# Designs tried in a protein design chat: VH-VL binders against Ubiquinone biosynthesis protein COQ4 homolog, mitochondrial (COQ4). Part 37

Target 1, 235 residues: Ubiquinone biosynthesis protein COQ4 homolog, mitochondrial (COQ4), of Homo sapiens (Human) (q9y3a0)
Amino acid sequence: SDGAGPLYSHHLPTSPLQKGLLAAGSAAMALYNPYRHDMVAVLGETTGHRTLKVLRDQMRRDPEGAQILQERPRISTSTLDLGKLQSLPEGSLGREYLRFLDVNRVSPDTRAPTRFVDDEELAYVIQRYREVHDMLHTLLGMPTNILGEIVVKWFEAVQTGLPMCILGAFFGPIRLGAQSLQVLVSELIPWAVQNGRRAPCVLNLYYERRWEQSLRALREELGITAPPMHVQGLA
Short names: E, the ipSAE of ESMFold2; O, the ipSAE of OpenDDE; V2, 0.75 times the mean of E and O plus 0.25 times the DockQ between their complexes.

## First folded at step 17 (VH-VL; framework fv_recaticimab)

Design v3 (from u4 with heavy chain F105Y; at its last look DockQ between E and O 0.01; V2 from the best seeds 0.00; counts 0 for: pae O 5.3 > 2, placed apart)
Fold by OpenDDE, look of step 17:
Structure v3 (fold): chain C 235 residues (1-235), chain A 121 residues (1-121), chain B 112 residues (1-112)
Amino acid sequence: as target 1 above (235 residues)
Amino acid sequence: QVQLVQSGAEVKKPGASVKVSCKASGYTFTDYYMHWVRQAPGQGLEWMGYINPNSGGTKYAQNFQDRVTMTRDTSISTAYMELSRLRSDDTAVYYCAREGKNYWYGYFDYWGQGTTVTVSS
Amino acid sequence: DIVMSQSPSSLSASVGDRVTITCKSSQSVLYSRNNKNYLAWYQQKPGKSPKLLIYWASTRESGVPDRFSGSGSGTDFTLTISSLQPEDFATYYCQQYYSWYTFGQGTKLEIK
């Protein structure tokens, strides 16, 4: 450590060697137990530097992305006006997101803070990626079951190129039964890939300014199509 | 040519259930959302809900959420709408309607001929 | 829910007349990014199903005569019939599809 203080809140300065060890350890643990979200997070932070730069640059080239990078919006229970979201019309992005959180019993606060990225802006990019994950579930209409998570990871992998997404997308299916696996390979993965390729970078969406927008309108804008099947019934 | 052909008129008693069918032809049934809209005598149009024929996913209007069930049989390109616990105010013409081009285009480009449901004691 | 309000509820006109029907939404149905208005117009004749006339506020459906035109943006929309024909006497409905689906109460166009 060059004796420099933390670059941002929760930043843990690490040497290249330490990062390497963290990457190796977290990879091993993530492979052993994919439900170790903390290890997946560590792996993403220690291996994603190059990809994060690319994502950042992509955001800078987009007017809305640039604004996000400048204003640094956060998605948490402290930043969300839940009362406002609840009052929004049914079918709005905000209302549907809130419904997703309630139905799936997920909190925006469950996302781990960034710790091992040695650049403040890139640290924000990966934090933003984590915080919009549930928004992607909402956009794609995917549940938080194993199958739904895999589909979202495939979409994210295509969108971001992040190693952790790629790994999650490939290793996730190992836990699926034969029928689910067949459906995943034949229908859901192609759908996720196609939509991921067609849609613009979803990190460039200022979601906090779009709560009143129709989810349908947003999907149309992004070119996101309906899932080929009801995923909740498969896993 | 796109066609939506609905089942015939129904007469029901209060508390009963009615199931209306809508057979689609002239297009790929699974590529378009199917909606149901009703019209009471001398009144306007009321949206009831939709089904994604491909996935079977449904969304119902709040006023019908506890009484309506939408289903489909893809093998015969037919959508179904069942309304339970019928009331006198459920007397209406019920329409199936296709959402245009794709399910993001929320206008209805083709309609069934309508099914008259009469609820009387 | 977005409420759609049409005016007038009914009107009488003669063949050849220019007719204008208005529709107001309680909330904007304009998507700012694509600049599209999620609004449609339908014609319904007695004992018949509704027929699509206009979508995206101003685009005519195929086969719809040129005398029908849609205009407006945001919350205020109009359907215009430039020269009324005998077959145009019907009830007209506006419909938003920005947030779910809601219809106006309808405008009945009768012969004077």
Scores: ipSAE 0.031, ipTM 0.559, lowest interface PAE 5.3, mean pLDDT 88
Fold by ESMFold2, look of step 17:
Structure v3 (fold): chain C 235 residues (1-235), chain A 121 residues (1-121), chain B 112 residues (1-112)
Amino acid sequence: as target 1 above (235 residues)
Amino acid sequence: QVQLVQSGAEVKKPGASVKVSCKASGYTFTDYYMHWVRQAPGQGLEWMGYINPNSGGTKYAQNFQDRVTMTRDTSISTAYMELSRLRSDDTAVYYCAREGKNYWYGYFDYWGQGTTVTVSS
Amino acid sequence: DIVMSQSPSSLSASVGDRVTITCKSSQSVLYSRNNKNYLAWYQQKPGKSPKLLIYWASTRESGVPDRFSGSGSGTDFTLTISSLQPEDFATYYCQQYYSWYTFGQGTKLEIK
């Protein structure tokens, strides 16, 4: 009860002490049960304020990022025309995103709304990050298995600096077998870090205007190289 | 062939509002941003703002922020610009212009014929 | 806001002359990620709507005669008409589209 009222839909105002308890509890629950994605979301919302400000400020300085902040596009079932995406050419961003959704039996509405960020613009930034996460699998050529998720998390940690991404990158490998761990450390982490440093911030991409863009062209624009190996068989 | 056809000339008194329409044809209306640009007599071009016809998202130039509203009706491929609290210095030709496809901003490849708005007491 | 300044405000020239019009922006319109200058040039004849001539600083729009060319980078740009024709009587505007949208104040070209 810091005296601030709701600042956006779904906002739950919390005091600094309440945020500390939510951060500690959500971190413990996410380590205990990594499938508690709701706890990972709480952790990100309660610990990310300074980092979200840095991300928002760099979006304002980028012309495409500024347009995103101005228009506040959303990637959700209500905003996507799945039939239109299916009509796009093979290899386009939109077609490959639709394939990702279908193969994994996932919808964009799987992500919970943002609740604990006490700034409306920063709440949009973390919400956009969650919606963009699936695009990163497509951009990097990474499957949704454990190894692929860890590689994406390393890329995200370098790109965003969000505490939840850093924790996921460092502690996610605990779940890997020896072969996957060796490949991760020797080949995939260096690749993910190098691409994360080289590519522009992926929050500065207006994906809704780029559905027709080929993935090859987009990867070239971003400086993203092919992964050193296929990861799908190493789960 | 791409065409932008605007509504006819208007004469208004100070304090009134004007709403100019721009009907698009020859392309998919929701795929291209629509801009509004005005030109006072003997003066240069002044950007007023845009609308994303797909989402309805807008951006207005600061000089017009409190007085302009841009809308669209996707069912008839028509964009609208409404300017309120008119002053005599709002006398100008008002153009709609289509932004070419781009990943964020673009240049204006097609323009409407212009709508003359005269504000006189 | 990026301010665009054109010079000269007006000029007179004869058929066959080479004409240059300059445009300066208050900050760079070169986007380093794609190495493109977000600058366009428009022609407006009296009583008519503007017409796109040049985009990306130097790319001619379809149907624009070869005598029109654009050059420059960053903050300094020029439009050149290599051999002026009678139909080139018009006012010319530069426009940046790097960060939102801003027009120069225009250059009126009168043929002697």
Scores: ipSAE 0.492, ipTM 0.793, lowest interface PAE 3.2, mean pLDDT 87
ESMFold2 (binder alone), look of step 17: mean pLDDT 93; pTM 0.948

Design v4 (from u1 with light chain S99D; at its last look DockQ between E and O 0.71; V2 from the best seeds 0.00; counts 0 for: pae E 2.3 > 2)
Fold by OpenDDE, look of step 17:
Structure v4 (fold): chain C 235 residues (1-235), chain A 122 residues (1-122), chain B 112 residues (1-112)
Amino acid sequence: as target 1 above (235 residues)
Amino acid sequence: QVQLVQSGAEVKKPGASVKVSCKASGYTFTDYYMHWVRQAPGQGLEWMGYINPNSGGTKYAQNFQDRVTMTRDTSISTAYMELSRLRSDDTAVYYCAREGKTNYYWGYFDYWGQGTTVTVSS
Amino acid sequence: DIVMSQSPSSLSASVGDRVTITCKSSQSVLYSRNNKNYLAWYQQKPGKSPKLLIYWASTRESGVPDRFSGSGSGTDFTLTISSLQPEDFATYYCQQYYDWYTFGQGTKLEIK
């Protein structure tokens, strides 16, 4: 930080030492309790600077990504037209996203604001990553259970290279039973990696302009295959 | 039928501002980006910027970044382009144009307004 | 910014002639995600608004006669009028919409 005031809303300027401490503390806490999403967020913000630059640069080179960076679309209860989404046909991205939120009792407002990224544009990139997370659940057909979360993290790790995704992907399985772990390693992780590599950067999708698109059609467009059947039946 | 109807011709003094309107009909106004393009007499087309009528988000060309303001009134499906600190070289026909899409990919301008002539003279 | 360069700037032709206009972009406008070229062609007659002819480099807009065709990929594009009609005398513009929006300088097609 150049000692300047806040660069964006919720920005907390921090010294390198403070960032280091935050990174260490958040990492420890995230390992202790992986459900501490706030700590995962802090870890991502404090460790992801280089990766975020790469992502941003990648977005800038993409026609749709560049537009996203320019317009800074947000996914929240205040920005979503829920009535519109509800009126969309079954199987549409918007309708399925809404269904996902309802079934999993998740709100788009639960995403923590970015605080510790000392670049306004990069702060948005990580915010966008957070806000599209549930969209990825929808896109991949993954539930919010432990297995589903791990699968999405693996997909995100391959897509973004973000340290927090990588860490989450590797440490998530530590608490799984033997059977779940076997399925994860033998089927789900390979599927996530394969699809993550095949699909274009999902941060370059302007989801807000695709609500009417068939989820099936979008998956086909992105080269995303159907998930293994074990995902819905396991913990 | 998609129609874009622009406001009438304007004559302005240097240093003044001009606001041109573009009323859209025949489609959902908020579902398509509205662009502004101008054309000086005997010259080519110059892109000025766009507005997302749904969010109000805008992008301006570098040459106009500090002088142009694009707005919209969704209640009457109307886009506005205001250009300030007018100069003689701002004399041109100004067009609004709808950005078209194919399979959720966008970019080309499929419908255009009739144009608004803005003359800047001392 | 991507610069669009048209050739020629002006062209004289007769009714029935085959006409070719070229457009070059300073960078590729081919998008890898959808394998589409983000290039459009417009026709403008004097005192009138531009009219979309071709988009995605080769797709004709609805209502555009078959004598109009677009070809090319990457950085080199061509608009072809197979048999020029009296109503085709106009100025033609290419446009890229890959990296924001820029137009070629135009090609004026005049009657010989």
Scores: ipSAE 0.662, ipTM 0.866, lowest interface PAE 1.0, mean pLDDT 92
Fold by ESMFold2, look of step 17:
Structure v4 (fold): chain C 235 residues (1-235), chain A 122 residues (1-122), chain B 112 residues (1-112)
Amino acid sequence: as target 1 above (235 residues)
Amino acid sequence: QVQLVQSGAEVKKPGASVKVSCKASGYTFTDYYMHWVRQAPGQGLEWMGYINPNSGGTKYAQNFQDRVTMTRDTSISTAYMELSRLRSDDTAVYYCAREGKTNYYWGYFDYWGQGTTVTVSS
Amino acid sequence: DIVMSQSPSSLSASVGDRVTITCKSSQSVLYSRNNKNYLAWYQQKPGKSPKLLIYWASTRESGVPDRFSGSGSGTDFTLTISSLQPEDFATYYCQQYYDWYTFGQGTKLEIK
């Protein structure tokens, strides 16, 4: 099998058979124990290769996407100036991102490192996607509760086609109560799909240049409408 | 108020290296990309590349990819361009230029340094 | 790479003349997401560094006289000087900044 050395810092080279076993095992483990966030990451890395190529190629064709691929910006505690973000006007992307992190008790550093993608550029693309996921919560106005995550996964599935997003969109509702499920199917999925089709690929957005931009103005620029209802308190 | 002051003229032999500095003042250095552009005698402008002074990230024009290095020192608000393996056709004026803020997009060059003449001769 | 072609390469004109300089790109520089043309014009006087005149194809930089105007979209762009002044003799460059950065070869404007 492929015993080539690492292509990037955390890379673990794997054969196609090893990737198949990792994909099956990580899917089973994530269903069995949903708190194994590392297994969701492994699933994404081992099942998305063709779709990552499509995403990378469209990023290369977009001028902003190409700049992101060139510079490889990261959204992490080591790259963010949290004091500067806190000083920004209320309603700016940077302030709303900090509010999202605080309200939801998350950190930009909670994402697992990329290990099983055998192309350095595609490894960056999936890493960037994971970091952008929190931006999608901010852009769509979705909390990190189960319902909010499912809505974001529907948007991501439409935009990216990543197998892990499609699976999350379809199987995430298993954990919902009846009221939340009815709202999801009748109101939130149609909204998420419409916005996912209308908005530009969110990987082509250089968020680090836009912290000062008002979130309202950014939503208008991207064609993202207000959700049909508040999602908090529905679960 | 915005000012870009470059290092003085250089005379070099073929095969040597040159390092040109560009000291910025009047604005927050790390908020604006810095570009390098050269102009051979009697010729037009040629883009060489940029540095993001916040991250250190760079992009070089293909013609210079294997010979140019762009760096910065954020503590003294200074960008550097080093060109190695000099040859006579590298004789030119070298400019630094600041990329203006474009309301969340990349942009055009709003301020330029005075230029640094580099002469390469045997 | 997007290639920028200017026309003419040089020209002579008198004070008071209306002057036009054209710039053509090998690919569109109109970005559909924000509907802006990523095209700038610079003036370079002898012995001096370039100076920004026009950005986004038609927006005049602060402090640039009203006689300078830019027009065009997509691949075809024009810089117009409506009434030439003695201080306008210079070389003029267009630049695309849509897909990385390239300059036109320049147009030298000489005053008769």
Scores: ipSAE 0.620, ipTM 0.847, lowest interface PAE 2.3, mean pLDDT 87
ESMFold2 (binder alone), look of step 17: mean pLDDT 92; pTM 0.942

## First folded at step 19 (VH-VL; framework fv_recaticimab)

Design j1 (from u1 with heavy chain W106F; at its last look DockQ between E and O 0.67; V2 from the best seeds 0.00; counts 0 for: pae E 2.6 > 2)
Fold by OpenDDE, look of step 19:
Structure j1 (fold): chain C 235 residues (1-235), chain A 122 residues (1-122), chain B 112 residues (1-112)
Amino acid sequence: as target 1 above (235 residues)
Amino acid sequence: QVQLVQSGAEVKKPGASVKVSCKASGYTFTDYYMHWVRQAPGQGLEWMGYINPNSGGTKYAQNFQDRVTMTRDTSISTAYMELSRLRSDDTAVYYCAREGKTNYYFGYFDYWGQGTTVTVSS
Amino acid sequence: DIVMSQSPSSLSASVGDRVTITCKSSQSVLYSRNNKNYLAWYQQKPGKSPKLLIYWASTRESGVPDRFSGSGSGTDFTLTISSLQPEDFATYYCQQYYSWYTFGQGTKLEIK
């Protein structure tokens, strides 16, 4: 079996059996500790192949999505002009994204590289999904606390159909108190689902060309409503 | 006032390369995509590609993908377009053009350079 | 690639005339997300660079006279000059910027 070399940077070729084992192991670990982002990433890569094809095809049918697939923009500290973003008007996508990163002490570089996807283009799609995650927090106005993360996962699950998002959305609430769970089920999940269904595919946004756009205008464009007030109080 | 000032006319032989410069002034150079468009004598306008001056990211038209290189020097607000393996049919006026702020995916060209005539002759 | 087709290729008119130039795109340049037509019109005089006249199909660029107007949506667009002035004799180009960038072949407006 002429061992096909790596298809992209960080690609680890794996057999179907190995992928199955990785999927099972990562699933178990992710269930045990949902904060293991690395395991969630492995699970997404090993189980998401079919869903990623669908997402890719969806991106190809959108002019922005098609350009993104061709140009392969990355969101990292090396690609972002932080000085430029800082100089943008208050309320702009770029300024609000920076504020999000600062307030939540999150770095764009914290995302794990793709390793177990056996297609270069699909590998990029899942990488783009990961890098856009923090942008979705910004877009949805969701904090990085447990509730905020669950809400974003529900939104992502509806938007992408990725198994890892679905699992994360369903199992995330297991550690929540009764009150938080009630708010999640009664208000936050319905909001996330509604907005996820209404909004176009958020992977088809060329965010790097929209830094100057008003976040409010972008939300309006996407049909995203204001987040429920209860999310801010529980943070 | 926004101004795009291009380098002077060039005469080249077939097989040679030409590098045209476009100096921007009157605005923040890195805030706007810069495009290159050429026009053969008596012909229409042909888009060649663009550069994001901030990141250095480029996109080239398919017809030029293997021959064109777009670069920028942000320190002097200058964009460059290099076309290699020149042919007689590359004889044209080459324009730099700024993409207007659209807050969206693609944009119109709101300011143009004066053009640079490139003549390819044996 | 979206192909832009202008009509006519050339036109002769007199000062004071109403002039209409049409542009058709092979595909719709209306973006459903923002409901904008990604179409521009340019004027080019001999030996000069193109000048932006209209963008988003109907928005007039600053400094462009009111006699210039753009209309249309989807695949069919029109540039109208309500009363032709001596300085309006030039070549006009439509451009789509919906999917990359393509120009019409141009319409040369000449004095009758």
Scores: ipSAE 0.511, ipTM 0.818, lowest interface PAE 1.0, mean pLDDT 91
Fold by ESMFold2, look of step 19:
Structure j1 (fold): chain C 235 residues (1-235), chain A 122 residues (1-122), chain B 112 residues (1-112)
Amino acid sequence: as target 1 above (235 residues)
Amino acid sequence: QVQLVQSGAEVKKPGASVKVSCKASGYTFTDYYMHWVRQAPGQGLEWMGYINPNSGGTKYAQNFQDRVTMTRDTSISTAYMELSRLRSDDTAVYYCAREGKTNYYFGYFDYWGQGTTVTVSS
Amino acid sequence: DIVMSQSPSSLSASVGDRVTITCKSSQSVLYSRNNKNYLAWYQQKPGKSPKLLIYWASTRESGVPDRFSGSGSGTDFTLTISSLQPEDFATYYCQQYYSWYTFGQGTKLEIK
């Protein structure tokens, strides 16, 4: 019984008590210093097990989601051909994703490896979620400022139910000024919730096979509407 | 000109293995999934599986899961299908087929190889 | 596991005849979000590789004569040849690509 080894590369086996301590410590550290992305990752890995099972099971039932689980694609600088993405038509998913990366100075390689999930398939699911987060900004038309991130977190909370997304959606607004908070509550949260309920689970989208798809056509396929306002320039 | 050229006919004994090649030309090999389909004499088409030439990821039909291996060599734009523990009912023509780009997750087969006859006899 | 059933399994017809071949899937192959049917038709002549005729249930591949048409939606599909030519005597297969890949059993079209 006590001879269990690592289940995948980077796996750190932990007891339930160790997971509880990691969850509490990472939550406290993430509140203290929101730029500790490694602590946000630890929180997600130690608190989401049941929700990850639900997400995995629904991916298995979706034909596109099943292909993703079968092939285990990754989004990283080693798997992306940036020159190919640049050559795609304006308004395609791949071209707009590249633009998002360039404008925001973001790399797909900034995500920490998954360590504390004790199931190899569920570890892939949370890793995939982290890798597609930037696609949600592109799909929803949301910038990476504080307000945009909170709106994406509301969409993610509705779509995934992950505890870290729910906490980010609920507590993220305490960092906003009154004007931004009013806009968030009256306009942006209703929009994010409506789209999160209407759209299929975005983990079921094989983005790497859809680079050439028009972003407008993809939004229509998903039932994602235009945001009620531009959020760039708001606090 | 998209072209898929397969290796020549093979005669094998039961229990042996066969490896069929499919050399692609006229397009970017890594951009399109490659499938394998077989057809026993006088019978219909049977899907065997695919390979994603970019990643090497595969999916095999359940009937072949324990006996088939699909690989590729991107440097020579060639896909391979190896079928082990051959039986007499594996006598068939084996085709490679390219999956066309659909901008969706599954697609139809737009180009086919000429076929490779594999005969399994004692 | 989407099962594809074709009817008839064999058919005799004369040059100039109008022919229909049916294909039924065990589950819908219509993806409602893009309104496309993930269904293709292939032609295979004796000793030759299959050739794509129709995709998305009703779209002809380039170079395919206008006498070939596809129709249907959801679970029931037809391939129609409006005026048979001598080169049309072949075996025809439907294939779904909605969830993985499955072929029908084939319909052999012979000269009467």
Scores: ipSAE 0.580, ipTM 0.826, lowest interface PAE 2.6, mean pLDDT 87
ESMFold2 (binder alone), look of step 19: mean pLDDT 93; pTM 0.950

